VHH binders against Galectin-4 (LGALS4). Designs and how they scored, part 25

Target 1, 332 residues: Galectin-4 (LGALS4), of Bos taurus (Bovine) (q3t0d6)
Amino acid sequence: MAFVPAPGYQPTYNPTLPYHNPIPGGLRVGMSVYIQGVASEHMKRFFVNFEVGQGQGADVAFHFNPRFDGWDKVVLNSKQNGSWGQEERKMSMPFRKGAAFELVFMVMTEHFKVVVNGTPFHEFKHRIPLQMVTHLHVDGDLMLQSINFIGGQPPSNQMPMPAQAYPMPMSAQAYPSPGQYYQQQSRLPTMEGPPAFNPPVPFNGRLQGGLIVRRTIIIKGYIPPTAKSFVINFKVGSSGDVALHINPRMTEGAVVRNSFLNGSWGSEERKVSYNPFGPGQFFDLSVRCGADRFKVYANGKHLFDFSHRLSAFQRVDLVEIHGDVTLSYVQI
Key: E = the ipSAE of ESMFold2; O = the ipSAE of OpenDDE; V2 = 0.75 times the mean of E and O plus 0.25 times the DockQ between their complexes.

## First folded at step 12 (VHH; framework vhh_5c3l_4)

Design l2 (from j1 with F110Y; at its last look DockQ between E and O 0.69; V2 from the best seeds 0.65)
Fold by OpenDDE, look of step 12:
Structure l2 (fold): chain B 332 residues (1-332), chain A 123 residues (1-123)
Amino acid sequence: as target 1 above (332 residues)
Amino acid sequence: QVQLQESGGGLVQPGGSLRLSCAASGFTFSNYYMSWVRQAPGKGLEVVSEISGRGGDTYYADSVKGRFTISRDNAKNTLYLQMNSLKPEDTAVYYCAVESYSYGDWESAYDIRGPGTQVTVSS
């Protein structure tokens, strides 16, 4: 089954450069843009632009530009009406040639908050109204692994309040044909909980309302180069039962899955077509609860299914993450 | 069109002083960091000093720190480099430089430069 993103979670995996695409729904306060990539070994420059419209003459609300071609620095600026604004520089380079990175732009009310590899880097004040920003442009000496737009409630289509139907006279009883509003039950995955940004490990998150069908849990993180293993548990807090245990083992190159029910471990599952959990790598994990199984995707690709072994999976109310992992984003 | 023109170079004895000037035109001078770079014979381009658009932030190469002072007059669109306690190793062509935002410029740092001014420190 193809990966279907939950509303408010819009990833593009392995985009080609230049990346120059619309920002889904536009830029809004509370939105975060996650860029995962690898700086080239011979990197000189790359940039991320938040742009107003498309084209060479487009205004740039925010230009983020790491430069390795002299004194290592990050240049920050805006462009309006064809002219660059007051240049800002950070004389520190948070990127390394040949290394993977996670760059996060958090859209705040007054500024962009820039986070690199989990560390706050800079705040850039809005110079152009963020509502005017429509496109993201990325290019330069890097490889892109993913671009992810997170957050931004679609403007509630204020259903126009039905204009107070002036009492048109009673005449023609047009029998409203019972249009079977087949409520197409939105088959879309749901994300119910608030996001956690850069949560510490161990992580213990409560699933309010329990695990329900279509609920999707997102876990973004980094595997340190020296990592041995880490664990993700979907757990019943009251009993200690683990409905789904995920255990990437870097030393073994394995992704172990199991359950712990009524005081005993079940049968271990290890078979995977690929392993997304390599040392020094970023990962994007999506765990979706189905009616009869968990569906787990990594970096937009199906990783494994895990049949429900706990029949009352709705009792699951806790997500635990512990071990050799750095978390950047968790939404449960 | 961006134009930069350096002046103030010359021959000076070790321990002497020079003041370089750079006249800038064709862009909003105060919006840009400005730099002094130099190229000695047989050596590559070396960044000497940088100054922020408003002049609040300055940076120096370790080789010139404490001896050189970068400054600017935004009203006159002029960049300055006061060089004191000059050494023979400071002998170079000195360029006033600004970095563009053009994609094609990634291959060369400090791509916009003046013709340069020769500084020679010799006994």
Scores: ipSAE 0.712, ipTM 0.898, lowest interface PAE 0.7, mean pLDDT 91
Fold by ESMFold2, look of step 12:
Structure l2 (fold): chain B 332 residues (1-332), chain A 123 residues (1-123)
Amino acid sequence: as target 1 above (332 residues)
Amino acid sequence: QVQLQESGGGLVQPGGSLRLSCAASGFTFSNYYMSWVRQAPGKGLEVVSEISGRGGDTYYADSVKGRFTISRDNAKNTLYLQMNSLKPEDTAVYYCAVESYSYGDWESAYDIRGPGTQVTVSS
């Protein structure tokens, strides 16, 4: 796909099994690994391994292994020099056969913190120095929808650097004209605000510096099976103007977009080539501000464009999310 | 090479007691959860009880809870099952097992088990 993610947000969509690939920039404190998938209706097991190398017999720093072929449980361990270490188990099963899930591994200084469907599940103390981990390996009775590496401070010697960047304009301007917005930023998308993990709904996020060209807002969430609708608004807080209103309506099977300017709604836009907001589904939404329009991707695939109706779109300074949705991650 | 050997089975009257033992060798016994699993004639394996590697956590099937007690002696590499208040429905071959880390085609998660010991509860 032509989707270019912002630094610190590195998704892979619809990967095939087995997934066995390097962790971008290596494993580091502050990094989170988000795995969205569906457990098979006839699942026996799947695993997620944090591995030292990729070869056969590679050490496993953390083996995470839900099992349905005995008592339902999750088995957790490490493997060094061909030998499994002290086995840990959780006799509670946070996965359901046939159901979508979100599995998050948060890399902390002393342990991995595992979160399933937004609920803390287990902490697994590091047994192998975390910087030795080079690969993520996922296999078993599941379908992967996405794997995403988020956050962390990359090692300076291994930091990915863009090959090219556009220069800043001749000087910074307090009130840039529309024609000068392109010169202020790098060619790569940017995210300016702090990330919010598992934020409550309703969500309100301040866009410090306002909405500028190439600014990208990331929203990861879950559509409850009984959801009717939810709303994402890009607003000017001082006036109440809504530059972009995104309203997925699960009962109608529609994704409605509009503006609310000067006290009135504009014309609705409804055309989409697909609808990513299904009951019981996780989604990954990317909203990028372009010079002439918003460009919106869902699950790595283009969903719609929305031409700017508010000419002073840089005045947009608030992202508002409410309704029948659960949020796992918002990056402004 | 994992080796597991059960003993202590036999014939017992309803309401009686038996203690099963399992000698283990060929692996680091204290690292692994151990299980007692049973199989009645013509039926699949049923997990009866599990115990953590260091012995701090124990788990039981609802059908045996309050009557059976799992324990282990890591110094002797031995797993135990104390079975009290035995019922005819407890009649089965009892196996000492370690769950496999394999995934894919296998007969049971408990393929790593001993030859079993027969427990028969009858008047």
Scores: ipSAE 0.561, ipTM 0.862, lowest interface PAE 1.9, mean pLDDT 86
ESMFold2 (binder alone), look of step 12: mean pLDDT 82; pTM 0.835

Design l3 (from j1 with S100T; at its last look DockQ between E and O 0.48; V2 from the best seeds 0.00; counts 0 for: pae E 4.6 > 2)
Fold by OpenDDE, look of step 12:
Structure l3 (fold): chain B 332 residues (1-332), chain A 123 residues (1-123)
Amino acid sequence: as target 1 above (332 residues)
Amino acid sequence: QVQLQESGGGLVQPGGSLRLSCAASGFTFSNYYMSWVRQAPGKGLEVVSEISGRGGDTYYADSVKGRFTISRDNAKNTLYLQMNSLKPEDTAVYYCAVETYSYGDWESAFDIRGPGTQVTVSS
């Protein structure tokens, strides 16, 4: 089954450069843009632009530009009406040639908050109204693994208040054809909990309302180069039962899955077509609860299914993450 | 077109002083960081000093710290470098430099420079 993103979570995996695409729903306060990539070993420069419209003449609300061309720095600026604004520079370089990175732009009321590899880097004040920003442009000496737009409630379509139907006269009894509003039960995954940004490990998150069908849990993180293993548990807090245990083992190159029910481990599952959990790599994990199984995707690709072994999976109310992992984003 | 023109170089004795000037045109001068870079014979390009558009932030190479002062007059579109206590090792061609924004062709640092002015420190 193809990966279907939950509303408010819009990833593009392995985009080609240049990346120059619309920002889904526009730029809004509370939105975060996650860029995962690898800086080229021979990189000189790359940039991320938040742009007003499309084209070479487009205004740039925010230009983020790491430069490795002999005088290492990050340049920050805006462009309006064809002219660059007051340049800002950071003489610290948070990127490394040949290294994977996670760059996060958090859209705040007054500024962009830039986070690199989990560390706050800079705040760039809005110079152009953020509502005017429509496109993201990325290019340069890098490889992109993913671009992810997170957050931003779609503008509640204010259903136009039904205009007070002036009492048109009673005449024509148009038999309301019972339009079977087949409520197409939105088969879309749901994200119910608030996001956690850069939560510490160990992570213990409560699933309010329990695990329900279509609920999707998102876990973004980094595997340190020296990592041995880490664990993700979907757990019943009251009993200690683990409905789903995920254990990437870097030393073994394995992704172990299991359950711990009534004081005993079940049968271990290890078969995967690929392993997304390599040392020094970023990962984007999506765990969706189905009616009869968990569906787990990594970096937009199906990783494994895990049949429900706990029949009352709705009792699961805790997500635990511990071990050799750095978390950047968790939404449960 | 962006243009930079250095002046004020010359021959000076050790311990002497010079003041370099750079006239800039063709861009919004106050929006850009400006730099002085130098190239000694047989050596690569070295950043001497840098100043922010509004002049609030300055940088100096360790070799010139305490001796050189970078400043700017945005009303005159002019960059300055006051050089005091000059040493023979300061002998170089000095360039006024600015980095521009390019899309696609990743130019090297200090992609725009003037023709330079020779500074020679000798007894």
Scores: ipSAE 0.713, ipTM 0.899, lowest interface PAE 0.7, mean pLDDT 91
Fold by ESMFold2, look of step 12:
Structure l3 (fold): chain B 332 residues (1-332), chain A 123 residues (1-123)
Amino acid sequence: as target 1 above (332 residues)
Amino acid sequence: QVQLQESGGGLVQPGGSLRLSCAASGFTFSNYYMSWVRQAPGKGLEVVSEISGRGGDTYYADSVKGRFTISRDNAKNTLYLQMNSLKPEDTAVYYCAVETYSYGDWESAFDIRGPGTQVTVSS
């Protein structure tokens, strides 16, 4: 099944540089831009621009510019009518040459909040009305792994979707009216719970309505360089049954999947076409419940399927994450 | 068009002092990091000092730390380098450089610089 992003989660994986593309639906308060990448070992500088238009002379609402080609610093500024404004000075350098990073821009009412590798870095007050921003522009001495717009939902650019008030497929029995209120079955993934930003590990998230077909769980995280293993469990809390156990083992270079039903582990499944869980790396994992199986994508590429061994998978009501992992974002 | 013009170089004996100046025009001077870079005969460029646009943060190479002082007067669009306790190894052409906000149109952060001023320290 082809990867289709859930509403409010709009990824681009492995983009080329320069990245210069529209922001879906325009920039809005509550939107976050997640940039995962690797700083070049020979980096001189890179930038992220929030731009008004896409032309060479476009105004820049926010210019974020780590510089290594003098003393290390981050320069932050804006550009209006061809003129750069007053720079804001950050004397610390949160990026390391050759290292993976996660850079987050959170759009607040009065400022951008910048977070690097989970640590707040700077607040840049809006100098240009944020509604004027149309494009994100990234270039420089880095390798991009992903750019994700979270909380952004363009009014006109989305795939067909159900009304937000009805995220689950509804049967005619749920609406005993004359049929004009029947909700069409959505072919799009659903997400129901609120997002968790930088949640602690161990993480426990309750699936309020249980695991239903097309429900999607998004997990973004970081694997510490010394990590040995971590676990993601889809559990029936009352019985302790685990419908899907995902156990990346960095020490063994394996991604182990299993079930734990009626007090017993089932057969391990280990085959993957690639392993996205490297020490010191960020990952983006999408776990979708299908009618016949879980469908799992990592970093935008299919990783594995896992056929349902618990036939009553709707009883799964708990997502548990523990072990050698740091979480930046979890969406139930 | 960005224009930078250094002055104040010359011949000086070891232990002496010089003050370099750089007149800047064609850009909003106070919004840019500025640097002094030098090139000794047969050597590459060395960044000797850097100052933020508002002047609050300064940096020095180890070879000049404690002897050189960078400053700027944003009202006069002028960058300065006070050079004290000069040594023969300070002999070089000294350039005033502006750090641009661009990427991809230059080979070095210091490609936009003036013609330089010669400093010679000899007995």
Scores: ipSAE 0.235, ipTM 0.692, lowest interface PAE 4.6, mean pLDDT 84
ESMFold2 (binder alone), look of step 12: mean pLDDT 81; pTM 0.819

Design l4 (from k4 with G56S S108T; at its last look DockQ between E and O 0.64; V2 from the best seeds 0.00; counts 0 for: pae E 10.2 > 2, grease 26.3 > 24.2)
Fold by ESMFold2, look of step 12:
Structure l4 (fold): chain B 332 residues (1-332), chain A 123 residues (1-123)
Amino acid sequence: as target 1 above (332 residues)
Amino acid sequence: QVQLQESGGGLVQPGGSLRLSCAASGFTFSNYYMSWVRQAPGKGLEVVSEISGRGSDTYYADSVKGRFTISRDNAKNTLYLQMNSLKPEDTAVYYCAVESYNYGDWETAFDIRGPGTQVTVSS
């Protein structure tokens, strides 16, 4: 089954350069833009622009431009009516040639807050009203792993998309009760908890309503270079049963999965087509509860399935994460 | 058209002082960081000092810290370098520089500098 992102989490995985796309719903206070990528081995520069429109010469509300030019720096500016504004510089280079990074732009009322690899980097005061910004543009000496737009209240003047007929509904005769029609309840966002930004490890999160079919848990994190292992458990708190135990073991180069039911571990499952949990790497993990199995994607690519061993999987009401991992975002 | 013109160089005894000036035109001077760079005979370029557009932030190479002071007068579009306690090792051509932007071209940042002014400590 194709990857389907959780509501309020709008990823693009492995985009090619240049990336030049509308910002979903427009730029708004409380929104964050998460960019995971790798600086090229011979990087000279790249940029991220928040643009008004999509044409060549469009105004640039915020130009973010790391440069390796002898006195390595990040240059920050805006462009209005063909003219660059007052240059700001940060004389610290948080990117390293050939290294993975996570770059976050948080949209605040009075400024953009920039965070690189979990560390606050710079604040850039709005020079163009933020609601004029329509596009994100990324290009240069990097490889993009993901771009995600997270959070924020929609602008009050933006009209919602019109309601559409439910895709491929069963006909009314499939349920002969005349006063009842098929509903697409599985598409309603009624059981998600609030997102956690940069939560501490160990992490414990409650799944209100338990695991239900199509519920998706998103985990973004970082593998320290010296990491040995970490654990993600989908657990029944009252019994201690673990429906799905995910144990990346960096020392073994393995992604071990198992269950712990009625006081006993089941059979280990280890087969994966690739291993996204490398030293110094960022990852984006999606765990979807299907009717007959968990479906797990890493960095937008299928990693493994795990057939349900706990038939009453709705009883799972805790997500635990512990071990040698740093978390940047968790949504349950 | 960006134009930069240095002046104030000359021959100075060791321990002496000079003040370099750079007249700038053709751009909004106060928006940009400005730099002094120097080239000693037979050597490559060395960035000596840098100052923010508003003049509030400065940087100095270790070789000149405590002896040189960068400043700017945004009303006159002029950059300055006060050089005190000069040493023979400071002998060089000194250039005023500004970095241009090239956000769509991946090969080259254009650095703009003036023709330079000679500073000679001793001969």
Scores: ipSAE 0.005, ipTM 0.437, lowest interface PAE 10.2, mean pLDDT 82
Fold by OpenDDE, look of step 12:
Structure l4 (fold): chain B 332 residues (1-332), chain A 123 residues (1-123)
Amino acid sequence: as target 1 above (332 residues)
Amino acid sequence: QVQLQESGGGLVQPGGSLRLSCAASGFTFSNYYMSWVRQAPGKGLEVVSEISGRGSDTYYADSVKGRFTISRDNAKNTLYLQMNSLKPEDTAVYYCAVESYNYGDWETAFDIRGPGTQVTVSS
């Protein structure tokens, strides 16, 4: 089954450079833009632009530009009407040549909050109304692993004003009845809980309302180079039962899955077509609860299914994460 | 077109002083960090000092700290470098420099420079 992102979670995996695409739904307060990539070993420069339109003369609301060209710095600026604004510089370089990184732009009311590898880096005040920003532009000496637009108030469904039934002339081809669109919306994964940004490990999150069909849990994190293993548990808090245990073991190169029910471990599952959990790597994990199984995707690719062993999976009310992992984003 | 023109260089005895000036044109001067860089014979380009657009932030290389003072007059589009207690090792061509925002040009820092002014410190 193809990965279908939940509303408000819009990843693009392995985009090519230059990346120059519209921001889904526009830029809004509360939105976060996650960029995962690798700085080239011979990196000179790269940039991230939040742009007003796509044209060559487009205004740039926010220009983020790491430079490794002998005088290492990060340059920050804006461009309006063809002119660059007041330049800001950070003489601290949070990126390393040849190293993976996570760059996060959090859209706040008054500024962009920039976070690099989980550490706050800079706040850039809005110089152009954020509502005018329509495109993200990334280019330079880097490889992109993913770009992810997270959050933002869904556009207020303008309740379609009841289209005054203008008498549609008869010949209007049967637009698929609004009913079929409603049925497709019912199949989309849902994200129910508030996001946690850079939560500490161990992480203990409560699933309010329990685990329901179509509920999707998102876990973004980093595996330290010296990591041995970490654990993700979908747990029944009252009984201690673990409906789904995920245990990446870096030392073994394995992704172990199991359940712990009624005081005993079940049959271990290890078979995977690939392992997304390498030392020094970032990962994006989506766990979706189905009717009969968990569907787990990593970096947009199907990783494994896990059949429900706990029949009353709705009793699951806790997500636990512990071990050698750094978390950047968790939404349960 | 961006133009930078240095002046004020010359021959001075050790312990002497010089004041360099750089006239800038073709861009919004006050929006940009400006730098003094120097190149001694047989050596690479070295950053001497840097100043923010508004002049609130300054940087000095360790070799010149306490001896050199960078300043700017945004009304005159002019960058200055007061050099005191000059040493023979300060002998170099001094350039006024600014960095552009050219997309696709990933090569070198201080890509926009003037022709430079020679500073020679000798007894």
Scores: ipSAE 0.756, ipTM 0.920, lowest interface PAE 0.6, mean pLDDT 92
ESMFold2 (binder alone), look of step 12: mean pLDDT 81; pTM 0.822

Design l5 (from j1 with Y59T A61V; at its last look DockQ between E and O 0.76; V2 from the best seeds 0.00; counts 0 for: unsure alone 63.0 < 65, grease 25.4 > 24.2)
Fold by ESMFold2, look of step 12:
Structure l5 (fold): chain B 332 residues (1-332), chain A 123 residues (1-123)
Amino acid sequence: as target 1 above (332 residues)
Amino acid sequence: QVQLQESGGGLVQPGGSLRLSCAASGFTFSNYYMSWVRQAPGKGLEVVSEISGRGGDTTYVDSVKGRFTISRDNAKNTLYLQMNSLKPEDTAVYYCAVESYSYGDWESAFDIRGPGTQVTVSS
């Protein structure tokens, strides 16, 4: 089945090493790069480079390099005109050999903010103008599970203005023409507020305007090794009806889906082609509302469909997540 | 190209002192952490100490803490190791090194090092 990503959400699943590809739309303030992977059991080092071009000897705006082949540390630097700059080291090692990890680079005005496994790790001040960065390069002693660029296009969360009051929201160099901008906005659902980074569990997110066709909810999280179960509910807040209940049960090895309508649970659905919710694993869920059904993908692969049982699914206005899960990113 | 040259080794009695020097060229010395690594007879490389590019941060292996002092003079592109209260267990070839940014199968983090200087601690 075909996975269609939400606007400003550009995942690549199970990329091969070396990963050496353009950053979609170039690097921008407000962009985040999510890297999920597994450190090799006998890891010596890996790196992530934000590069100016792809050619041999390309400048490196930010080199992020965990090393176990010496003393354990993370080396951070830049390279300009073939020369490495002032080396920074952090003697704390946030990675474990053989363990899954989530590594996030948040692009801020003055620095990259690096978060590892949900914990802020380091801020690396820009030495090369961030606008010059064109490529991401990842290689070394790891297995990549996903790379995801979030906010890799000009921000679509800015409110569109009427044409009469709307001279130009962005420069011609940074964004398509005003006509193209309007066409892109009219074909895509309106994004509500900024995404939630590392939100607490239990999580409650309001779906402003309710659930509509093509609306996609993105949930990235981590299954603790001791997890028993967790729940994602798509609810009508006023009635307590649950249009879609997703209940991964690690103790049973099942992904249970149901509805709770008019005070009663419906029939359980359990059939899946695979189960992405393993102990110690990260996951990336995409829940898309279709006209006839929810279509749910995990890690870019179709997981299940769930036919609408609540005919007025537009009344769904709350996403609830609770149980044995930690969350790294939720976009509603 | 990077050039590192150690000096100052020799034969010394237990409890004695030596000062090792390392002349560096071919790179912007003050940008890099520098290391002293040693290889005792029949053993692999051991990182003894490292120092930040500007000299503000130093780290030592436990066996030399309080006895050895790493320092650098960035105006002279020179790395130093003051070794006091020497013990027979400190006998090794000592190398001045900078960790490589390159890595591949069978490459060592310390391939960028000088030829070494022998330190022998015996009566």
Scores: ipSAE 0.568, ipTM 0.864, lowest interface PAE 1.8, mean pLDDT 86
Fold by OpenDDE, look of step 12:
Structure l5 (fold): chain B 332 residues (1-332), chain A 123 residues (1-123)
Amino acid sequence: as target 1 above (332 residues)
Amino acid sequence: QVQLQESGGGLVQPGGSLRLSCAASGFTFSNYYMSWVRQAPGKGLEVVSEISGRGGDTTYVDSVKGRFTISRDNAKNTLYLQMNSLKPEDTAVYYCAVESYSYGDWESAFDIRGPGTQVTVSS
């Protein structure tokens, strides 16, 4: 089954360069743009532009430009009416040639907050109204693993006020009845909890309202090169039961799944078609609770299903993460 | 079109002083960092110094620290390099440079520079 993102979570995996696409729903305060990639071993430059419209002449609200071709630096600027603004420079390079990176742009009221590999890097004040920004442009000496737009409230479908029925002539091709659109929306995964940015490990998050069908938990993180293993538990706090235990073991190259119910471990499941948890790699994990199983996706690809062993999975109210992992984003 | 023109180079004895100037045109001068780069015989381009658009931030290569001073007059669109206590190893062609923004092929940080001015330090 194809990965279906929850509203407000819009990833593109393995995009080609140049990446020049519209920002879903436009740029809004509270939105975060996650860019995961690998800097080329021979890279000179790459850039990320938040652009106003399309085209070479488009204004650039925010130009983020690491340069390795001299004094290593990051150049920050804007472009308006064909002219570049006051250039800002950071004489520190948070990127490494040949290394994976996570670049995060957090859209704040007054500025872009830039975070690189979990470390705050710079705040760039808005020079162009953020509401005018429509496109993200990425190009240069890098490989992209993913671009993810997070936190965009779907435009409240203001139910179009019933446009006064201008008598459109009768060739009413049956627009699918508003009822079918409503039914499709009901099948989408939901993200109910507030996001946590760069939470420390161990992470203990409470699932308010418990685990319900369609609830999706997102975990973005980094596997350190020296990592041995880490654990994700979906747990019942009152009993200690673990409905789903996920244990990537880097030393074994395994992804172990299990349950711990009534004081005993169940049967281990290990079969996977691929392992997304390699040392030095970033991962994007989506755990969706279904009626009869968990569906887990990594980097947009199906990883495994896990049948519910705890029949009352709604009792799950905790997510625990511990071990050799660095977390960048958790939403439960 | 961006234009840069260096002047003020010449022959000086060790321990002498020169003041280089660079006239800039064709862009909003005060918005850009400006740099002095040099190329010694048989060597590649080396960044000597840079200055922020407003002149508040300056950087120098270690070999010239304490001897060279970069400055700018934004009203005149002019970049300066005061060079004191010159040494034979400072002998080079000196270029005024501005880094461009491009969306295409990345060539060099010093793709926009003037024709250069020769500085020769010799006894």
Scores: ipSAE 0.684, ipTM 0.886, lowest interface PAE 0.8, mean pLDDT 91
ESMFold2 (binder alone), look of step 12: mean pLDDT 80; pTM 0.806

